# Designs tried in a protein design chat: VH-VL binders against o27280. Part 63

Target 1, 266 residues: o27280
Amino acid sequence: MDSMNVPEVLEIKRIVEESESVKTFIFSWDFRREVRPGQFVMVWDFRDEKPMSVSLIDPVRSEIGISIRRVGEFTDRVHGLSEGDLLGIRGPYGRGFELMGRDILLVGGGIGMAPLAALADEATARGMRVDALVAARTADELLFLDRLEAAGVNISTCTDDGSCGFKGFAHERLLTLEENHDMAAVCGPEPMMFQVMRILDERDVPAQLSLERYMKCAVGICGQCCLDDTGFRVCAEGPVFWSQELSRVREFGRYRRDPAGRRVPW
Short names: E, the ipSAE of ESMFold2; O, the ipSAE of OpenDDE; V2, 0.75 times the mean of E and O plus 0.25 times the DockQ between their complexes.

## First folded at step 3 (VH-VL)

Design a2 (framework fv_libevitug; at its last look DockQ between E and O 0.67; V2 from the best seeds 0.00; counts 0 for: pae E 10.7 > 2)
Fold by OpenDDE, look of step 4:
Structure a2 (fold): chain C 266 residues (1-266), chain A 123 residues (1-123), chain B 110 residues (1-110)
Amino acid sequence: as target 1 above (266 residues)
Amino acid sequence: QVQLQQSGPGLVKPSQTLSLTCAISGDSVSSDSAAWNWIRQSPSRGLEWLGDTYYTSKWYNDYAVSVKSRITINPDTSKNQFSLQLNSVTPEDTAVYYCAREYPGDLYGMDVWGQGTLVTVSS
Amino acid sequence: QSVLTQPPSASGTPGQRVTISCSGSSSNIGSYYVYWYQQLPGTAPKLLIYGNNQRPSGVPDRFSGSKSGTSASLAITGLQAEDEADYYCQSYDSSLSGYVFGGGTKLTVL
């Protein structure tokens, strides 16, 4: 039996309040099973199921963390849970980040920092130099700063309102940074990722970007997360894509599809 | 540095119980997330995992299906060791037996091995 | 027969690059970490690669591991005489609820 496709009912081991709107739920994990930064799991509250990125991978404590932003009915229910409560978890799914080189740049916006935080831990553990550009609307929405700092990550912050760090957007801050890296990993609002990708391409920095789309099956069958006419399924070929792959995706940074398959602007 | 020292008889008669002990130094048998394994090696069967014991708030055991009905792996916290018992042995159980540690820092690879013990099942 | 499949033998001359393959299925290599062990004659296996492609301290960088789909590979560059040994891949198999090993590859340095 392949347990990968069957939700496992797990007890919430701990809950970490990352911000007013973001909580990290900690679960025990059997680390014989591979889990990579950038992969996602399907979280089931016994009523609905949603894809969530893995934000913490800790083999020493035998646990993983899933960071969830409160944005709707499902996440409202999940945020109402307490330690000791149960959730269904199946996965992990999708293609995670690949690490290459010695110097890596992480560019994250909002909850997009979740998978990047996990990547940062792995990169630093491998002895890589990690620079992170952490973006948010306001200072209180910046995520994982203490965790990243503790891991030895060089952090640069930017906020839309200037309440912390550079006043402006992530791509604007990136333009002020002259240093190049061996690779970059990007995750956040798609318009942000689009602009960041363009800059990185101009600088000839290989980049991986994690996309977020509506997912139903998570196993590449239903096609709900298919990217325009490329045939790319975010749940199977992604959610992490190379910039060269995304250059073929016309909708990237321009529009997304709702659960009904209709085009909606970002 | 962590070391594993094996001990036990190298000859066992058919239908009897094979018993081996693995003494741990430099680590604790009750270390969180660490698993303590028994593996055997023979020309006919190659490397074969037999089972493990580990502590995570309580003690757990995993056993290979092939030997599940005959095997017992027990920790001894007082002596900081763990043991293997394999009942009703046959000549097919003749092999070099190894104890090994799975270390979470190495993503649970078996990073420390005992010296191995040849156990021959013969009348 | 071993659950994971390795070539029984491999050979190379000093300085050459040699690769050892390990093929499995979705129930093992496809879903679980792959480990590689080096075993010198008369000794216990030694962890060579963990987590698909990570090297423990003391293992030279000329050893590298990779995984794609349900297959894994061990690459040895700059082959040296001391590399003559048996090499085993290992993973976990969910269908068997246990660890599984390859049949081993005997590497000869000519």
Scores: ipSAE 0.505, ipTM 0.811, lowest interface PAE 1.3, mean pLDDT 93
Fold by ESMFold2-Fast, scan of step 3:
Structure a2 (fold): chain C 266 residues (1-266), chain A 123 residues (1-123), chain B 110 residues (1-110)
Amino acid sequence: as target 1 above (266 residues)
Amino acid sequence: QVQLQQSGPGLVKPSQTLSLTCAISGDSVSSDSAAWNWIRQSPSRGLEWLGDTYYTSKWYNDYAVSVKSRITINPDTSKNQFSLQLNSVTPEDTAVYYCAREYPGDLYGMDVWGQGTLVTVSS
Amino acid sequence: QSVLTQPPSASGTPGQRVTISCSGSSSNIGSYYVYWYQQLPGTAPKLLIYGNNQRPSGVPDRFSGSKSGTSASLAITGLQAEDEADYYCQSYDSSLSGYVFGGGTKLTVL
């Protein structure tokens, strides 16, 4: 018994240029197939398959969007595609974000803003107050600012080089923000997420964090996935985890693994 | 050369608190590439990892599920040492207790060990 | 019960090759580094192998480690009398969020 669906071949309906390195690919979607912020799909270019977070969920237009940063051969090929070209999509996979309370803090680094942009749309549609801390290396790499502003999100920015907003890292900026929230959602590089999680834990703000490395495990692609009682290959309920769950993971924020399985510092 | 020296009582009564200290020479307890571990060894349970303390931007600890409710591992930067406190001990806590360093960085297991402390829990 | 499974004993004669196995699952050996420790009577364990197959300074090259899937092996070639000791494997387990050890193998040099 197969634990993975066959990719559905979909036409690229529209492409949005988010920055010089990031594009959002938009597809028609049948919303009888539920999709939630925090979930991902496997994108297949008929040669390689990679997990990508869902960054736009629009039931009114019957569209989903997938935001892809150009970082290697696969993403370079996908960035070379045009409207009308075909990609294989399967999913959605993984655990989505849960919303609770009346206000939420979003903390996103780089492409980690992609799943948080979809979450911002859902939170604002529910009437929640949404504050977003958007972090990047430089101003040109800050993502979704116009979309977040249009949605009514209160935005703070930080850049490593100080080219926009606070000069410094997300956790340093967060220390200067003294607002309490009912919950938070965090997505970005693991060292950033670890530091942010610790601050939120001290403030007694429950947080959900989305870990890219667990997306591959959720579909049975990497060696960290296990067989469940039904014979399906699943990861441990990723990619979204509550901060209480991650506080027990020794490796979170401390190191990652290279293709040979070696522990590598961030 | 890095060395770990253990100290603490060899006999503890049931329901009391077990306290052990591990003094570090040749390295800093606040070295951000190291984790400082407590491990015990008994005939019934074999080698059992109890937990650690380590510094990245702040002090953190991890504890084994089996002891998490009873255990505290604390660094002391002024004395360059770290300690184990295990509350409400039972005869099943009788073991040789070791402190150990995990280094270099995130690649190694426990590369330096203390000499061990035999702790007997008996009335 | 140990999470990682080792044979309780192994034996050989001087000059021979001995291998000690360590079996786990995808939540530990299948995903994480394996380490091996040698423990002489009355002493603390000594790190023998780290990162599946690397030797610390001072460990003879007759000791080697390997990992395949969810299992690991320690090989000792040119066995010597002073190799008589207990050997333990260790890995990290994601389901326990902690380090796990094998039950140990007592190696006897005949």
Scores: ipSAE 0.000, ipTM 0.396, lowest interface PAE 15.2, mean pLDDT 82
Fold by ESMFold2, look of step 4:
Structure a2 (fold): chain C 266 residues (1-266), chain A 123 residues (1-123), chain B 110 residues (1-110)
Amino acid sequence: as target 1 above (266 residues)
Amino acid sequence: QVQLQQSGPGLVKPSQTLSLTCAISGDSVSSDSAAWNWIRQSPSRGLEWLGDTYYTSKWYNDYAVSVKSRITINPDTSKNQFSLQLNSVTPEDTAVYYCAREYPGDLYGMDVWGQGTLVTVSS
Amino acid sequence: QSVLTQPPSASGTPGQRVTISCSGSSSNIGSYYVYWYQQLPGTAPKLLIYGNNQRPSGVPDRFSGSKSGTSASLAITGLQAEDEADYYCQSYDSSLSGYVFGGGTKLTVL
């Protein structure tokens, strides 16, 4: 049996409290399996299974980290676990980020900083200059700031309420930042990503954006992660897409789908 | 600069134990980021991974299924080396044997190799 | 009959581009990193490509690796006489719980 399609039961090695609502769960990992920033795993708590971003890729310690925001019943149960407790992990799945050039811009909102933190580590290890715009509703929800600083990332912050850094939305802060990047990587709330994508397209900066859609199979069979207009499957052709690919998608930034597949507003 | 130096006899009689040693310079056999491998090469089988030893919180081994019942790979931290023992050898075990250092994942593969030792299994 | 399949030989003239294929399955190349090794006559293998497409320090940039689905490829541009060697791909195989190598490709520079 292919191990990518069956959950492997792993012990939680460490738990890092990233904020009041976000924890990173660290597991021993066999790095003979390929994993790239922007790929995701399915986390199984023996009752339900949800996609989660890989936020730490550490081959030296043989560890991966999975960052999980408490947002409902499943994530409440997972947040109640302790070191030594068990979780099932399937994956990794999907298309990750690709690095190019010497200068990269990261734009992350909330938990969307998780895959970008992993990408930042890879980019800095390659000697790239990394600028990160880290956005949240409040200062307490800004993620990975200490880790990004330790990696040598140039950080700009913004918060909706102004409690830290620029008061306003990420795309508003982006308009005030330097425009000389070879590429950008974007992950966060889809309305934020849509606005950021428009600015980056106008600046002719190649951008990769990480999308989230409802997932069931994670391998492209069930069709529940599809984008309406293109037939793209987020779990197979994404979750990371180039901005060019997303420019053809009418639903991007305009609505989302619930677990039943119904269109609902953001 | 890491170097691997192999030693051991090049002739072994059938049914006996093949025994080789790999000495490590410039790294530690107990490095928590490395695994220490044995690989062999013959015209009939090409390159064939045999197994490894590595340290995390304790020592572990992985062995190829083809030799798992006959193989032992041991670290020696006091001499900074690791060894291969292959029991009950037959002429089919005749090959050039290599030791190699491995880093996990997307950083490095088997990035340092020993010089190779031809081992002939013959009466 | 190796788990990973390579052509037994390849050839080219100096300055040409050659490619060497490595075919596997979902239990190996489809799920795990691919590595390439160069073996000059009478020497140990030398790591040429790691992590599908990365070059160690000192490996010329005319060597490149790629992976698609369950297949991988090594490309050599600007072929030189000293590239005449055996080339092996390697991956991990989950069904065997161990590393697997291709059967090797002997590259001849004409």
Scores: ipSAE 0.000, ipTM 0.531, lowest interface PAE 10.7, mean pLDDT 85
ESMFold2 (binder alone), look of step 4: mean pLDDT 93; pTM 0.951

Design a20 (framework fv_libevitug)
Fold by ESMFold2-Fast, scan of step 3:
Structure a20 (fold): chain C 266 residues (1-266), chain A 123 residues (1-123), chain B 110 residues (1-110)
Amino acid sequence: as target 1 above (266 residues)
Amino acid sequence: QVQLQQSGPGLVKPSQTLSLTCAISGDSVSSDSAAWNWIRQSPSRGLEWLGRTYYTSKWYNDYAVSVKSRITINPDTSKNQFSLQLNSVTPEDTAVYYCAREYPGDLYGMDVWGQGTLVTVSS
Amino acid sequence: QSVLTQPPSASGTPGQRVTISCSGSSSNIGRYYVYWYQQLPGTAPKLLIYGNNQRPSGVPDRFSGSKSGTSASLAITGLQAEDEADYYCQSYDSSLSGYVFGGGTKLTVL
């Protein structure tokens, strides 16, 4: 009779500093509520509630982790919390990633590596070969490199400024990487994901893409989570979509919406 | 609500072009939520997807490799319909031809089908 | 030749459970969504299941889909006489860059 839609108040067990702007908050979790990579939870600080991707799923330790980048009032308040403090957690929600085949390419930009880090753990546990392209503006914004390396992931990096790895954007780096993967998973800024998707489609690599920007919409309470004319509600049906589903969305990677609902180029 | 109505000749001679039209009511052929498919069904090959057309910022076509060299699927926004042309037909192209809408987007499958048109290829 | 393999026939009696299999490979079912269609004699196919296991509005919950590895199945519980029909699975195939169908299963309600 317990409701999955009621926030459960959980103690912050451990905090990991991933970078100057990113922290992972770790909670004990009852795995009678299954959690899969690519799913999100609603995080409630007793004033405001925001969706956050699950970045660590550890059934052995009975823990989940949620990685949060400091970008606004809510995230700044949460970053001010300490081990032992309380947060409300509701969920999990959304469609997780599906793993298929023998090898997978992960392409992550900035905080988009958070859900992909959880996916990498699952893929390596299944015995898959995992190649990860980790992209950021600068070396300091590359996330989870140590965790991916510890998991046996084959890592390539790129930064816009050339401070680590290939100098350039994720899609430019992708053009220099092996073309033969059974599948890919992509998460990051929408323009990056659009360019990456087009290359993967040309190579006939099926891809799953996570629309993390739309996860700011609360579950079932706002129309902003719908992709234009597709009828998809990202919080209910996403945030993970196959590239085949996104190829028909005219706005994906090209336009965003302003507060009045008007199309604005990226 | 949404209906697909097929029309075209039921008899085509070998080596000629098979031409069918699917008229749409209750939706727009240029709706960016939809894709417009042709599928055929024969005793020898079962159900075969032939291809689709759909609009986002421009028109796109996808065609099955088995018919790619002979097939054209064309939307007509002024008449709110789409057509199938299949060149150089053989008796092997004898089948019931269906048009179908895929909506909304690829996840949801082909939700509305036309009535079907039996096309016989014989002399 | 069908890319996806279904048994050509299946049968059951009213009230029983019937399962129809659909077998593929890593280039289709192993990567992509599976759809199921019901075709009554003399009619166009009707969508029963999309996205592996989702039902369109109006499809009874007696119909369910599942996918595991490179295979999918359609389960019909509480079998009824009106379920007698041909059933087809569909997926996408990366090597063919297009949709593919199973050969169909004729379900007879005894």
Scores: ipSAE 0.000, ipTM 0.418, lowest interface PAE 15.4, mean pLDDT 83

Design a21 (framework fv_libevitug)
Fold by ESMFold2-Fast, scan of step 3:
Structure a21 (fold): chain C 266 residues (1-266), chain A 123 residues (1-123), chain B 110 residues (1-110)
Amino acid sequence: as target 1 above (266 residues)
Amino acid sequence: QVQLQQSGPGLVKPSQTLSLTCAISGDSVSSDSAAWNWIRQSPSRGLEWLGRTYYTSKWYNDYAVSVKSRITINPDTSKNQFSLQLNSVTPEDTAVYYCAREYPGDLYGMDVWGQGTLVTVSS
Amino acid sequence: QSVLTQPPSASGTPGQRVTISCSGSSSNIGNYYVYWYQQLPGTAPKLLIYGNNQRPSGVPDRFSGSKSGTSASLAITGLQAEDEADYYCQSYDSSLSGYVFGGGTKLTVL
């Protein structure tokens, strides 16, 4: 039986160490159920459940992957697991990326490259030209470069400290790129996405942006996943939004909410 | 490249067991990248999926609810084939029977089909 | 008896655009991929569209698929005489735990 409401207990088939702080956990998947780049699953370690973006969609091997960055107790516990161990997975949930046109720009910051890596695979399989701007604080935090290169993606990098590629922020690097694209997809820290969105809007490039804010609404009744000004629920109506939709959201790129619902600057 | 070749009886008496075989060339029945299906077609019921067999770490079988009590689908790795056994047949089981590969490269579309076997259930 | 609903027939003239619909529910098309098969008289079905809108190698670009909500459609542009065939949609159904087919559409090229 297939149910979105109950986690399936799946065995970790393979673990790929992407960096010191990021691992991709690979599971066998029944592709009778649609999985699209940009969607997420709920990962349950039998104590806590957290939303994680799908970073690998491989129908040939019948596998999905989820990439997890070590940022707290839950992710520390999951990082301690080995091949053969079990995790609960349910989903997928949310709106995935939509592909249109002949060429696409991907702009990813840190772990935000995870859903974009899955999108790159789909776009290249469809014969699209793919350009990726991969941004991180340091060279060691750039993710998926080998995978993107293997897929035939044209890669530009930037690091805040200049340790790889352009020295500076993603939006600063984007300003030096003169190519127009039929569309863009953006995922990373919200302030980065806001700056990138503004540049793409000025260039008349339609963009989709992935917001990973408080996706616990996928698990049950929750008002905390709503965006100001629009009433969007990230887990139901996102996490992927068109730039035109996000330009109307006053908090996007300016502040976030803590667990108590209070506004906190980025 | 990949071909499916069917064999089996064209006439079966009511209450007997229908047995069909599908031989595979160009792929392995135990390939982790495929599932092996039986589908039938009749004017009154159209196309009906009957079930499948596939290998990942062990063999799995899935069967349609309408035939689950009467159907067995078995792989044979030594002969690189899979078979359909349908017990207690009735005239309503009269149909063209197809085997088909479910291919993960085509998001589990049925990309290769056997030639079909017309099975008539009559006294 | 079919779980997915297709019109029993469709027709067009050479060069015309023809669309064949396939209607389901949240237990099938709403949550699962849609596939389309072409069946010429006396032959096995042939995979025409997979994954809602993808074409296998060798299928002309005149054939395209789309899906919206619980419905899908197959579009044939520049209709040709050799397109005269039966067309079937297929999806997975979670309530039945198995694959389901549409009743088929007989396309006549006038």
Scores: ipSAE 0.012, ipTM 0.539, lowest interface PAE 7.8, mean pLDDT 85

Design a22 (framework fv_libevitug)
Fold by ESMFold2-Fast, scan of step 3:
Structure a22 (fold): chain C 266 residues (1-266), chain A 123 residues (1-123), chain B 110 residues (1-110)
Amino acid sequence: as target 1 above (266 residues)
Amino acid sequence: QVQLQQSGPGLVKPSQTLSLTCAISGDSVSSDSAAWNWIRQSPSRGLEWLGRTYYTSKWYNDYAVSVKSRITINPDTSKNQFSLQLNSVTPEDTAVYYCAREYPGDLYGMDVWGQGTLVTVSS
Amino acid sequence: QSVLTQPPSASGTPGQRVTISCSGSSSNIGSWYVYWYQQLPGTAPKLLIYGNNQRPSGVPDRFSGSKSGTSASLAITGLQAEDEADYYCQSYDSSLSGYVFGGGTKLTVL
């Protein structure tokens, strides 16, 4: 029996409002089941099940956090829940981030900052130097700035509209930042990640990128999740990929696949 | 700065192959941040994207469905240029042909254009 | 026929605000970035807007882009005589696996 595939009904211990559209739901967790930054869980509201990245990993308090952006019917229902309500959780699933070196760069866009916040906590606890580039369309969509500051992270911000920090896209801001990093981790909209990856490749900085759209594939629910042209099977290997694995994929930054495996635009 | 200079014959007979070249200065045709496009413009069809070539660990070509069976776009790293070959031309291929760079990737659009070449397909 | 729909003409007087629309579908504008190009008579198109609403260096802030659903708009405030040109929108179309353009709008400054 695979314990990871059996959902547990867990009580919502605490809810943190991160923004008008994002909440973090905190649960007690048995750390005999290891969970690492970059992994996800399946969240079940007793009607539908959706993959969600783990955004807080706290073994000292025996807690995990799951940050959820309100974007549709499922997430609207979950946002309507209160402390003490129940959700089904199974996992963790997927390949998490690997930390290497002494000086790392995090590049997060919108809700993509959620798994990177958990990674920042682990990296700073290991004594690593962490630089974070936090990007969003508007100031209201910048997430986890207080948490990153409390952890001792060196923070740069940018917004598409210029409402906070640098006016422009993440990759434009990245061009103004120092090149001295042993690795990078990147999570956000796929077009952003593609542009960031190209700059990091030119700087010879190994990067890990999280393809959130493929989280469902990692649990074996979808049988048709393949990246284009390479024959690379995302279902078994994601959601975190090294940049060298993505550089040859024609779909990256242009196409995605729906649950049925059809190409759909971004 | 980057400049694109086009060359090729302005008159092609029906059923022949149209061949144009775009010479690049100020950038490398194998730059992995760039893609190299051909676009044409006619009074009847307006602007029409034909295809592109680009390098990301290896060379790739993307072609518009409407011309895919007749078109080849090839880079030449030794001369720092790229070419368009369009086979079996008809009078409907009469247009001004442009080469253009996408940089630093798909998000930024076509930032530098060649001067354009009027190609007339007539007997 | 063009895949993206633009009005064939637009006009304004110096100092006024003019908008040019570009309409598409879920397979193009509804899912992909929109670009705008300015073409002066006898010249190649020039990139004016990328990424729905961003300006390249050297483009005046009088030009702005926006996108809502399957439609995009180019706005020109403080219209000037030198803005008289043809304007084209561009997007990617996933059903065609390629870039698509609007039919163009001839802007006349009266």
Scores: ipSAE 0.000, ipTM 0.409, lowest interface PAE 15.1, mean pLDDT 83

Design a23 (framework fv_libevitug)
Fold by ESMFold2-Fast, scan of step 3:
Structure a23 (fold): chain C 266 residues (1-266), chain A 123 residues (1-123), chain B 110 residues (1-110)
Amino acid sequence: as target 1 above (266 residues)
Amino acid sequence: QVQLQQSGPGLVKPSQTLSLTCAISGDSVSSDSAAWNWIRQSPSRGLEWLGRTYYTSKWYNDYAVSVKSRITINPDTSKNQFSLQLNSVTPEDTAVYYCAREYPGDLYGMDVWGQGTLVTVSS
Amino acid sequence: QSVLTQPPSASGTPGQRVTISCSGSSSNIGSYFVYWYQQLPGTAPKLLIYGNNQRPSGVPDRFSGSKSGTSASLAITGLQAEDEADYYCQSYDSSLSGYVFGGGTKLTVL
């Protein structure tokens, strides 16, 4: 599959401003290249290439969307682009989410709501009951609330500062919500995902978690996730993992690796 | 160098509680890179994982389904050790019991083992 | 009865290559890492292989592991008399929510 490894230069068809720091870039897409929620693409601005989760999958309009948070030089440059400008897109890559059962809980933190918004669309189209816990630092950083509401999703929110919904962290809010779901999908900062996973495991709810740092490993690029030989299978299977796989990874939610490969706490 | 030293009685009567302790040297029982396991070995069942305890922001335990209703694994940070308590023992619980460390992290397997304790359940 | 299937015995002569198999299913080896342990009589098991094919410090490079689908193998090249021992594979099983071991293989060096 050489076509997945060569960037296709695509025109930015539409830009949606999701928040002060997040934009969704929408492109026409040929769905002969299947795209599933939880997969990512490599975005190339003709200088650097970065992995980005697919946040919109619309076969009816023949469009995909990629939501990008402004966090550095690459993303600052991409945020400066306008409709009609060009980006290189390579992929999709990685293992997508699997849906099962009748009821799904989505737990998203910040930009982690991006792949979960695409999953919510698919789950709703399948007739599943969808509950979403949307977490952020502040009310202004809660993402996709209007889109989720329009899709019929039952929404709960929490913010660190209490500016919208429950004041506190996602796992603290989760403890106040219904215990019964057939499955869950979780995406956000690793410390949040680890705490959420522990609660879902206790409730016997199978969960899938999406880890941004494993995206490069899924395309055969060994990075920090593979540096100490711990990640061969985990890296190859990413970015979406079942909680049973991650519950065995002692570093999940506890440590990350710096550019030199040393353990640093979250 | 990390060492695990086991202690506890070698004979237990049916219906009583089997109690073993594993003392840790060269590492901390609350080390966030380690998990602390109990495994047993018998001629009829071979090697059987019983459970583990480990520290994150708080203590957690995982137990094998076969013993979950009867087993407790407890850390003791002041003594740098962890224990196994298995309730309502039967002759089928006769085995050599091992404590073992998973390190670093779950992916590396059980790198250090205690010497083993033969426990016979008999009247 | 073990969840993972190993041959009960294997044999070889010094200098030979010996392979020990470990067969499972999609709920264990097909989805999770495989570990191998060596056990000498009267001693605790010793970790030989983790992460399907990785050696801990101090394990000779004549021991190697591999995994394909739902099966794994331990290979011993340049077989030596001191390799005579029981060998166990281990994986995680999602149906049991815990670690599972093979039944063990007694390796005899002739």
Scores: ipSAE 0.000, ipTM 0.405, lowest interface PAE 17.1, mean pLDDT 82

